# Designs tried in a protein design chat: VH-VL binders against f9uss8. Part 7

Target 1, 221 residues: f9uss8
Amino acid sequence: MVLTDIEYLLSYLEAHHVPTIKKKRHTYLTYHGLAEHYTYVLKDGIIKNSIILQDGREYNLSYIAKPDVISLLRDEVSRSTDQPFNVRIESEYATFYQVNRVAFWKYVNSTPELQNYVKNYYRKKLSENILRLQRMVMNGKKGAICAFIYSLVDLFGRKVNEGILIDFVVTNDDIAGFCGISSRSSVNRMLKELRTDGVITVKNHKFIIQDVSYLLDQIAN

## First folded at step 1 (VH-VL)

Design p03 (framework fv_pozelimab)
Fold by ESMFold2-Fast, scan of step 1:
Structure p03 (fold): chain C 221 residues (1-221), chain A 118 residues (1-118), chain B 107 residues (1-107)
Amino acid sequence: as target 1 above (221 residues)
Amino acid sequence: QVQLQESGPGLVKPSETLSLTCTVSGDSISSYYWTWIRQPPGKGLEWIGYIYYSGNTNYNPSLKSRATISVDTSKNQFSLKLSSVTAADTAVYYCARGDWLEYYFDYWGQGTLVTVSS
Amino acid sequence: AIQMTQSPSSLSASVGDRVTITCRASQGIRNDLGWYQQKPGKAPKLLIYAASSLQSGVPSRFAGRGSGTDFTLTISSLQPEDFATYYCLQDYDYPLTFGQGTKVEIK
């Protein structure tokens, strides 16, 4: 039938016999600053992108939980060959197409469907990052945490009797890294407040959002 | 029930690396802060650091340059390496499980005495 | 680092006594405080978390109170099995820090 842009990309890579690699949970696919001539495309699994700040703290950028290219920040004419961020596996295994960067851009330049995918990719990532910056920076630490929890609905959200289950375990350290909060215990304290207010509850270390409107109100201001 | 058990050599020479493993049974290593705490003989408790099953670590700044905590989810174990040991590192070493949202230690190993001596 | 100071460092008590142990933080820690009991040769055992929440299986004679910088653990009617060393622990900020301990010994 009709393929989506990402389905077309995956079929294209398969037809060109692009090799795949499989990585286990909590290992790194690549590192920020690693000199490497590859573009990676997630075939299956969940990953987390991050950078290491100058003070050694990890700043988390995104989860990717469905097939997508990991990053298009490096192109065929770029002087920098360094990977833009760390990629850590969050599912039991993740599988990636490992594409030579120059070959990837040759495919894109020769294929209208892939050009369309790239344009949509950049627009999507830019919009997501602008919204994240506006919500997380402008609303203070509590607002940042609320915005982050709400952002997990699209990736991991599932309706249950008690509310919206975020069907993925997110740690205080991951939340601190996504929100730019230096104290993991500070995150713990703010999460306790959200539980006390009936905004969230926890079952098997996964969040259940009980009051979606509260989270949205914190983001709006 | 969840049980934790420390293992490793009870005697380490000065300047060498202290290596301990904690084996977890009764539950899989997931969704908790897997923690090392030590107690020198006759003294109080000192938090060393933790690892989450995701691989994220945090260390007491006093030990960060020497301490490494790692996790092996397939063996249901997590481990501590402490380099360049001195007599001041002589202590009973405990592994413990820290709750993810409310950081309290609900299960502890029995502790293992490590003596640093030539 | 947040300093946790317990008082007294030791006390002598008889079975049936009300015992109070105090823990003071060098800065505000909300209610992010736990109390642990340690008997000689054994690992510590959680009694109280979040300053006042009793851990499942812990006798009701143990009670925690306080917030901010000043916290107390009370044992309302001391039993023979309660002679032990008690530690407070703040989980507000890293590094996690314990008090120096309070030894409760038989008169």
Scores: ipSAE 0.007, ipTM 0.497, lowest interface PAE 9.5, mean pLDDT 85

Design p04 (framework fv_pozelimab)
Fold by ESMFold2-Fast, scan of step 1:
Structure p04 (fold): chain C 221 residues (1-221), chain A 120 residues (1-120), chain B 107 residues (1-107)
Amino acid sequence: as target 1 above (221 residues)
Amino acid sequence: QVQLQESGPGLVKPSETLSLTCTVSGGSISSYYWTWIRQPPGKGLEWIGYIYDSGSTNYNPSLKSRATISVDTSKNQFSLKLSSVTAADTAVYYCARVDYGDYSEAFDIWGQGTLVTVSS
Amino acid sequence: AIQMTQSPSSLSASVGDRVTITCRASQGIGNDLGWYQQKPGKAPKLLIYAASSLQSGVPSRFAGRGSGTDFTLTISSLQPEDFATYYCLQHNSYPYTFGQGTKVEIK
């Protein structure tokens, strides 16, 4: 019926003169477990959310490539709470609104449009996580890689002569981190199998998906 | 052609930090993983860890608590720090490039190696 | 950690001989194996990657075979410059692990 878009939130933050912070590629905006009092809203750029596992491996949760709130998982009232994710900048630069968390929730609780935004945000994030879990649990490591590559179409996909170009460089370590694979070499081997089968090709460190149906078959039941 | 050259002190005292730098010439540090390997005198090879140009690292668990690898793209260098050294850390230290260009990993270019002796 | 065991630890051979070195992984590693040659006082040199692919500039007398747990490096006709220590390396699982080395000595 009534959809609140991110543009309403951005205009609200701008009208209230919320300060921005700019960060360079491969620096971190924040860390999992860091105690701080801000909610961050991506204004421009691409970021990656992750956690560090006990063995030192990075487990990657998501890319965010469009303006959005980074996370709403922290409580509304405590002065300082721990950040739920590491946030690394993946574009040349990324710009964020840096909103006092208590003030953010006060705005939300007093503004029906922002309450609808938050409701839709949680619904969207829950749905996305359930789909990710289903793909990974049902299809093993190769299925996880296929599901991950396919997920990049919505964020970075562009049609070219050879297929669908994923117009973003994803390292094998990042793929391993998204797929829960312990070895970069295992990722390399599975990517080589996909390339040999004509499913993907690589040009300038970017994927081109040549056989979308194969990827879908690996993740569908 | 790409060349790697290790540099650092040849003698380190027990309990101190061993610091080595690898300088890359003839090519860019970008788009490759870079690794450190060591070899105690008369013994075999041991992998220490790697770094990607983004700063992402992975370490041998046996050395993880003491080892730190960093990269400086502006200087075309990457470095190893190994803290709390003992006589067991005496070895020739090699830096190497990790090539994955055709979806297989290999250490295709190596530095000449630098001997680090840990003694008082 | 994956244990890499080479056999033999050393061998003696003459120029023109066929030399075979074996490397065994404690668990399956697919084709994630490289072979490296090290001459005394020098850095190792890549010979074979992906278990069987010959590195550019390496003589065709070197050949790698195998997959899973059992791997072999063969030198079909040993040359004087081939007297060296040979190492296998698995890169399927962290930590990356080398075999203990096989020394090829002149008879």
Scores: ipSAE 0.006, ipTM 0.472, lowest interface PAE 10.7, mean pLDDT 84

Design p05 (framework fv_pozelimab)
Fold by ESMFold2-Fast, scan of step 1:
Structure p05 (fold): chain C 221 residues (1-221), chain A 121 residues (1-121), chain B 107 residues (1-107)
Amino acid sequence: as target 1 above (221 residues)
Amino acid sequence: QVQLQESGPGLVKPSETLSLTCTVSGGSISGYYWTWIRQPPGKGLEWIGYIYYTGSTNYNPSLKSRATISVDTSKNQFSLKLSSVTAADTAVYYCARHESYYYGSGSFDYWGQGTLVTVSS
Amino acid sequence: AIQMTQSPSSLSASVGDRVTITCRASQDIRNDLGWYQQKPGKAPKLLIYAASSLQSGVPSRFAGRGSGTDFTLTISSLQPEDFATYYCLQDYSYPWTFGQGTKVEIK
């Protein structure tokens, strides 16, 4: 039997009796800048990574909605143990493996399957960040919002009669944070325009994408 | 089995440097965090700092300006130096291993027997 | 720094008694808590790690519970060798900090 890279990692952590922690909605697992010696692996749930910018605003980096390592930005043995991101729970509960950072890298260095996972992880994250940067820089604020909404299709998209349901509640504040927009009011105005144009609708506080082609056109070069 | 043993002078004069060595036997120093913990007579435990076998250190902020931990993998030893000592530094000093092979939060799994250091003229 | 507060500071108990010691953290430390036993003149010994995991070789009468800020150590049937001082330790954030200790004395 052949396991995916992440399935291999999860099986490895379980077999080695790595402790888990369970956190409830809208609590924080860890904070940007917190001195701590752990690498966290999401076992179950949905989380949001963010940082605090110099002006005090929260900048949202990603949702993680499937099992994965939260971040591999910290090196194996450096004197700096500060966490790179705030990690907030977005599902009712989320469960994590807490892996001593040094022990995590020993696992990786001794296991070819985990080395492949790490290489693929960095490649994936670099590609995602380049694409995000391109869409933010090239398409203005409205294009950034369209790119963000479209990105939710992969994480939370479900076909319904009216279009594609984004089966997750995303607030205007979260959208502002993902898109680098300083005002919830500005986000609300642009979302209202998309609703008026028939591109999206809202049902039970969740988006339904009615015109996928429109979103793609707004983010195309 | 792994054993740790502290060694060093039992008496240090005020303003001098306290120097202790922990000798590890029964296992390699490589792959683990090694820590110093102290206990003043009749009081509780205070964490001083750690060293990873590669030389990476972290210290209790209250002691960081005075404390230095070093490791000598060839001798299977690690050491603590605490400068400018006062009577407040009188304590039993323990060396201990933090388990880093496998995750174990709160896990100091092996301890030395402790050595009493008295700071007095 | 995270302050760890144990209660009670001391208790008296008889062999066969159920003993419960509590430890409270000044902020959320997840499950990054260990429990240690120290007998007079001896080094501390690890009993419980990750708040609830029993260290190998430690009797099953010792159990740890809790997460976040509130933790307990329970000894289900106290034995003569269990009279000691017990410490909790958080290693969630630097500096690592111990509770002040709970002394378990023979009644």
Scores: ipSAE 0.000, ipTM 0.415, lowest interface PAE 20.2, mean pLDDT 83

Design p06 (framework fv_pozelimab)
Fold by ESMFold2-Fast, scan of step 1:
Structure p06 (fold): chain C 221 residues (1-221), chain A 120 residues (1-120), chain B 107 residues (1-107)
Amino acid sequence: as target 1 above (221 residues)
Amino acid sequence: QVQLQESGPGLVKPSETLSLTCTVSGGSISTYYWTWIRQPPGKGLEWIGYIHYSGSTNYNPSLKSRATISVDTSKNQFSLKLSSVTAADTAVYYCARDLGEYSSSWYDYWGQGTLVTVSS
Amino acid sequence: AIQMTQSPSSLSASVGDRVTITCRASQGIRNDLGWYQQKPGKAPKLLIYAASSLESGVPSRFAGRGSGTDFTLTISSLQPEDFATYYCLQDYNYPFTFGQGTKVEIK
């Protein structure tokens, strides 16, 4: 059997002695608009990508909870370009390969397996973004929250006796930012309704989804 | 300045329906959550339920079979109907606004309360 | 339903005293707790929301602490106008539930 695309990338970076850095919970690896010359690859941990709007509101783009390149949006030619988004650490620690961007693209251009990884990366990210946009645009606030909670099943879901445990603490502020809701109190109110209706429960600050079909019904508009 | 005022009969007979109205002045009812809370004489506070201006409601399960809260945006009012009343429903009834701006309910404006006595 | 238990049920204190009222939830409610003051014949008034945040216009001598199941309201220097009954309220889950109240009498 051959290594998966990401396993191949990680093995390649280790073999080439690419340095790693470790960051702790709720610190930032990088900022939207920061000029630097690195491509980051998540080795372990959980991170959140976001942008901060001019009014100070945070708009959250994604969680990354498995090893992956953080972003391939910057070109392979320029020595220094702006980082496309903020990267905040959400696990106790996260570890990253810190790869010179020009060197990263030289590795890709000289290695067919890495070219394949990049091709598949863009395809996956484009598809994921289209599906996210469709759900967000077509749903009201409650539908957006239900769609977001359901999306956590793939990243953090684990079957337990009570239902599906989302094995990660998600704050109301994060939910508001993922759903484009301006008020954390609106999020809190809708979550209270879902708890009262038996759709979700909370144990040790983590969601347990008790009624998956309800969430799916809300996503259908 | 926002003000809330309860109105309705002060005496209701057992088995009949208690009907109260809260009139909102100095602000629009077309925002926020609007709540009813009661207090039996000499006892503590009991949450009855709320209505969002869109018409969505939630009720205390102990009262859900008898309680109905409705909103009338044209009159800037919301109301409580409680059916099949008994002496246990004798209480001061308050209406209140819930801003919902934070994790806790923020009941920032209250009516002065209206005493409803259930007696034959 | 989440049961809220306050202690003490009543207390008497002198002007200038530090008064502490406790509120316990039967299950974890995070910081979804408010404190309300009710003077005789009046509607309740919000003092503290989100367990520790002081409502606008409320004197700084009032302070809330706690999270999870154990909460306190402290009045650092009791004033004559603080004679009242104090209630905690959880809004973590429906139905919202109040504590039974704590009567504060100024000696």
Scores: ipSAE 0.000, ipTM 0.454, lowest interface PAE 12.7, mean pLDDT 83

Design p07 (framework fv_pozelimab)
Fold by ESMFold2-Fast, scan of step 1:
Structure p07 (fold): chain C 221 residues (1-221), chain A 123 residues (1-123), chain B 107 residues (1-107)
Amino acid sequence: as target 1 above (221 residues)
Amino acid sequence: QVQLQESGPGLVKPSETLSLTCTVSGGSIDSYYWTWIRQPPGKGLEWIGYIYYSGSTNYNPSLKSRATISVDTSKNQFSLKLSSVTAADTAVYYCARGPLYDFWSGEYYMDVWGQGTLVTVSS
Amino acid sequence: AIQMTQSPSSLSASVGDRVTITCRASQGISNDLGWYQQKPGKAPKLLIYAASSLQSGVPSRFAGRGSGTDFTLTISSLQPEDFATYYCLQDYNSPLTFGQGTKVEIK
């Protein structure tokens, strides 16, 4: 099938015996504002990128559920720069390559294949963020929740008799943070409405999407 | 079975900061809302605020300028700081799990409470 | 803020009596109401959630009813251990608000 740029990067890191770090569920790999020397590459597991505002509200930016570089926003040269995001572990464990940031950029700058990976990385992340913004801004709060639930299909979706199981536990606070909703009670009310209408149900604290067309209609409106 | 236990000084001077900690045992702090409630002697219950394990908070507007709730997932604890205290802040302070209408189970509850700790504000 | 008003503020009753406590919300709160029992010197204990659902381990003589703005807690046959103060709580919207409490005293 088609090989990906990330497979080249992972092979390179493995061949050069780059050290790994293993973190458990709901611990943080790094924090927004932490002065740190490392670039992290997810080897296995699921993580969540977020920022926490001064009033304590969490704004969730993305889940990463397959191997990838966590972020490439920091500069290539300074030995100490602040991390742009909080990174929390969402799977039971997650494993990361922990690469000195200056050394990482030396690898990239000396390797055409890695330079291509970086170009494609930025393009993909920009496109994903524009699509997320479009869906959220145009749809209101209920549409944002519907768009978020639908977005989980690609990451965690599994066909079952009742519909599409989202094989990942998501909290109301996480949903609020992804959708820009300040009230967890508002999330609860809207989810209850969707369940009452037969759009979603719950099995073992995981979503089952029963009416995909309804979700898509709410996104389109 | 999850249990909650409040701890902190029982006496605080006016204008100082009240600081309390709630220790969670028998379960993890990283999946629920965690709440502070108080009860002045001989009076009713007043909700102070809650925190989700991610650090997201919500406060009673009457206390928002003075109250700070924080969580330490590594210690399985959450804490309340209430600044500029007066005699009106004298109360039994409770920590609790919830309240939440739990969409996932279809249930509404604040089902686990600490025993409460009396804090007296006096000189 | 949603104001919760309980009636009566206190009542005296005998063992075996039927006791009814009312809670009224200043706006519609659906069924997002819980009832809590507080015995002297103890922390509150959940009795009823979602307006009418009995918490596990709570005796069946306790029953909640209502939706929207008007709610009641009924104790069908008062027992000695039921003498306590009862509070309603709404979690429909923040800030969470309790009623002022209803003290059930022995006659």
Scores: ipSAE 0.000, ipTM 0.437, lowest interface PAE 12.3, mean pLDDT 82

Design p08 (framework fv_pozelimab)
Fold by ESMFold2-Fast, scan of step 1:
Structure p08 (fold): chain C 221 residues (1-221), chain A 118 residues (1-118), chain B 107 residues (1-107)
Amino acid sequence: as target 1 above (221 residues)
Amino acid sequence: QVQLQESGPGLVKPSETLSLTCTVSGGSFSDYYWTWIRQPPGKGLEWIGYIYYSGSTNYNPSLKSRATISVDTSKNQFSLKLSSVTAADTAVYYCARTYYDEGAFDIWGQGTLVTVSS
Amino acid sequence: AIQMTQSPSSLSASVGDRVTITCRASQGIRNDLGWYQQKPGKAPKLLIYDASSLQSGVPSRFAGRGSGTDFTLTISSLQPEDFATYYCLQDYNYPWTFGQGTKVEIK
């Protein structure tokens, strides 16, 4: 078992000639509430998971920028189940394995390595949700923005002379959606404050984190 | 030095689509927000919307159903289309630049008058 | 939308006068306010951003103050080239909204 859980899954899907589909930037792979027969596995690209609240605001749940299953919340027995999230493509293109949902669970049930992947997947998602909830209840809007920017380091971070470059353009609309902030202009105001304080700078409309300790101080209780 | 120049027809008939283009010269088009602002004769300024050079847009809600802003990075141009025009859309249309998602427009075009015929 | 109200709508002044123009927001906008100068037949020109920051190349006689809902633009010693219409703009919330303008005329 030399391969990581996700590498094993990808090799298994490729060996079994599972079909792929390719989607372009700012199109949707699936919508929340849409009836669907498939489990999707990101092969390449960057996507955003979200839900639309009753008041029309988009609440953003996560970026996925590395190969992973998009969601495992749907059961394995129904022929058709509603998708739990909207999935929008954020990279120029994204490629997905399109696996029949019942067949996916049959693969998992017959393969110990895939069972380990699923176990680790649920543990990871539960942990991420608990941390997100903790940050949201303890931090104000500025703290939420600082926590969000810091979370981008793992997905898109690159060390440069000026600090840590977040090598992905994140819009104020997306930040508002991740932080539960109702106004995109409130996000803009707080980002201006962070720039003025020397915490971040912007180059080619991508963030460079200059003062990591400030961001961490805003997150910590 | 960076210059912005609006171009398009000066007269548009009611119910038709107004199309304007802003050409950017003397500097980089990339990494900026490009904005449209209008001013009816003898009146104040109204923000229409912007486009980031990579294609992301934001619009004044009062115009969102009719306005489309697009970018052509190969020509250093961005454009405004405003559908279903009426006499109320008669105005001088300006293009302008800002560094961030802010209302600090440091460079403006000279403006182009668009008249929606009586 | 946030409504921006300028006072006065017009004023008459002489060269060398101190001129103060006010701008009031219908709700709190922090310091997300800019000031623009527009001469007849010309495009507007940015004078002040972030309520009090002077744009590069703008004379030091122009000064912005304020935060929250109440803002002022002051011209400490009016020059002949300063006779123009002045607009405030809030960029706190979308849509970005301008005040109705204050016309500064020769007395």
Scores: ipSAE 0.000, ipTM 0.451, lowest interface PAE 13.3, mean pLDDT 84

Design p09 (framework fv_pozelimab)
Fold by ESMFold2-Fast, scan of step 1:
Structure p09 (fold): chain C 221 residues (1-221), chain A 120 residues (1-120), chain B 107 residues (1-107)
Amino acid sequence: as target 1 above (221 residues)
Amino acid sequence: QVQLQESGPGLVKPSETLSLTCTVSGGSISSYYWTWIRQPPGKGLEWIGYIYYSGSTNYNPSLKSRATISVDTSKNQFSLKLSSVTAADTAVYYCARLKYSSGYYPFDYWGQGTLVTVSS
Amino acid sequence: AIQMTQSPSSLSASVGDRVTITCRASQGIRNDLGWYQQKPGKAPKLLIYAASSLQSGVPSRFAGRGSGTDFTLTISSLQPEDFATYYCLQHYSYPRTFGQGTKVEIK
């Protein structure tokens, strides 16, 4: 058995007794303008990354629901103005390794496996951002909502008799923020259309995807 | 036990509209997708489109401009209209149920098929 | 649209033979593939869904395998009632697309 790049990092952090912090649902780990000396690595829980737009709306960038570094935008050497993200806890609790930023980058620079992790991290984040921009520009609001719901399958999907349960409560405000839609009511209307079309249903405030191929068709167009 | 049966005229003139109805018996039309599939003589199968019992439709792009599928829940029926037909539309037309769950969307029940010939 | 290509287009076999039919998708479709059997003059019948799941009532000699772009249907010991045309169908995206069919004929 070989460890993945992130599993290698986690084993190092655990073996060296790196301090952890624990944060409660809907509190912020960090937010825009907060002074930051640490690189945070999610050990357990679910978080949401977001930015605040000029008109005051929150634009949501990603959920992270598996162990990973939260952000590598700030490094030990960068002299440019970084635009940090708001990081909000979405699970009941989330636990993070709190790694001194300079020490983190020294470790990366001395470890080939972690250099590979950083390379793959930037590739993945760049790819995700390009795809997000493409969906917003090319697919319109319905396509954006379909793409967003489909993206939840990998993070929260669980097979049930009725379809694929998204085992996480996603609010209409969060969906609006992910899709660049200005109102919760507009999101609700479009979700009702998907329910009427038999694409999704809702059980205990969680989505069940009944027609995955419909969602993919909307993204492919 | 669910059964599907196609009905409609077996001969349609070029440029006219082909109209077929599928009657569902032994089960409710509600809560399922219903679909039309055709097969020209000696050729393979071509999916035409579907309708969810609430009225939502999706069509094969090659037929979208000509095809209309509708559902009548009170009669437990759904129908296909295909406009501006040509000899290329000569085929056996099947209706079928599409079960959607967990990304598994088999056509699990089929009608016996009805031959439609487009000829002057 | 996703193109489905079957190989071979036809084959000749004897009762008791192992028959393998291949289906290739022009892009990744996960395991969203079904296999259908059509006898002359009859409607197609579902044999396998989700690439490898045998439909209730279908004999165990039929087996499907594959994921992504490459799929196979195997009949382990061909019976007289198995001479038919077999179609693969992707249910990954709309429009639903069938392979061109594989005719299994008596040798």
Scores: ipSAE 0.000, ipTM 0.402, lowest interface PAE 20.8, mean pLDDT 82

Design p10 (framework fv_pozelimab)
Fold by ESMFold2-Fast, scan of step 1:
Structure p10 (fold): chain C 221 residues (1-221), chain A 118 residues (1-118), chain B 107 residues (1-107)
Amino acid sequence: as target 1 above (221 residues)
Amino acid sequence: QVQLQESGPGLVKPSETLSLTCTVSGGSISEYYWTWIRQPPGKGLEWIGYIYYSGDTNYNPSLKSRATISVDTSKNQFSLKLSSVTAADTAVYYCAREVDTALYFDYWGQGTLVTVSS
Amino acid sequence: AIQMTQSPSSLSASVGDRVTITCRASQGIDNDLGWYQQKPGKAPKLLIYAASSLQSGVPSRFAGRGSGTDFTLTISSLQPEDFATYYCLQDYNYPYTFGQGTKVEIK
């Protein structure tokens, strides 16, 4: 049995006794613009990356729900640089390896396996950003919401009797922030329409997708 | 059936922190968004901010640096703290419930007058 | 912030009159508008949400219309209990903003 690129990274960090930190739900690991010298690697939990716009609105970039590096956008050499976005904990707890940034890049430059991880990481993030752009600018409000809900299937989807359960509580504010919708009132109204049409239902604060084909039909081809 | 009741000091000194609590009865606080709205005597309504039962908040930018809303699900309560108060913060403060599927405020507390003076 | 302007600021009316209150948004807000009634010394009460949807328990003489920037609340036959101040509220953008209010007072 061989290790995946991320499994190799996690084993490497563990073998080198990299310290971990644990944060609870709705606290922040870091903030956009905060000066620090760490690269964080999610070991367990779910987090949300975002920026806060000048008018106070939160623009949500991604959920990370599996072990991965949180961001590789920062300079490899500088001792201190600003964090590119806010990182908030969305699970009950999240645990992170806290790696000195210069040391992290020294690790990467020492092994082909970690270099391959970095290459695949950037490809993955570029692809995700293109999908986010399409979701926001190409599909209109309803199409953006449908595309977003469908994207949750890969992260949190579980087959149940009534359809596909999204096994994670996503608030209307979070949906607004992911879809570039200016207030949750528009989200509330569109979700009501989707429920009325039998596309989704809500049980225990979680979505159940009853009509997957409807969601797919709303996404720009 | 659902009732909201504001409580807190009716008089706050300038530069101190205004602290109010809203107690919810007849329904679970975990079901809805909860908001604070104020009304200076003889003037119109001003939205302060909201909280979702999970702890997510949003604030009026004019008050964001001073306002904190928190929720205590075990007590079925949510609270407002407003720091560094001045005479301009004298108002009747209302708590209210926001409906999740079509945004509106369907239940309101009776309001509590907070006067900022020495 | 979206500015909400009501007109008139006040009006005098008699029981049985048709009353129309206008609310204008400084930018397009789709149908993200509610109407609230406030009687002296009391909390506001929801009448209309989503520009035109009547809240359960509110008399049918109240009607809302409009979309985009121009909205109206109409009371088709004013009753004694309708003398109050009326506020519009936009929930399209943060912060939520109220109009300055329209006082409907007895002639």
Scores: ipSAE 0.015, ipTM 0.474, lowest interface PAE 7.0, mean pLDDT 85

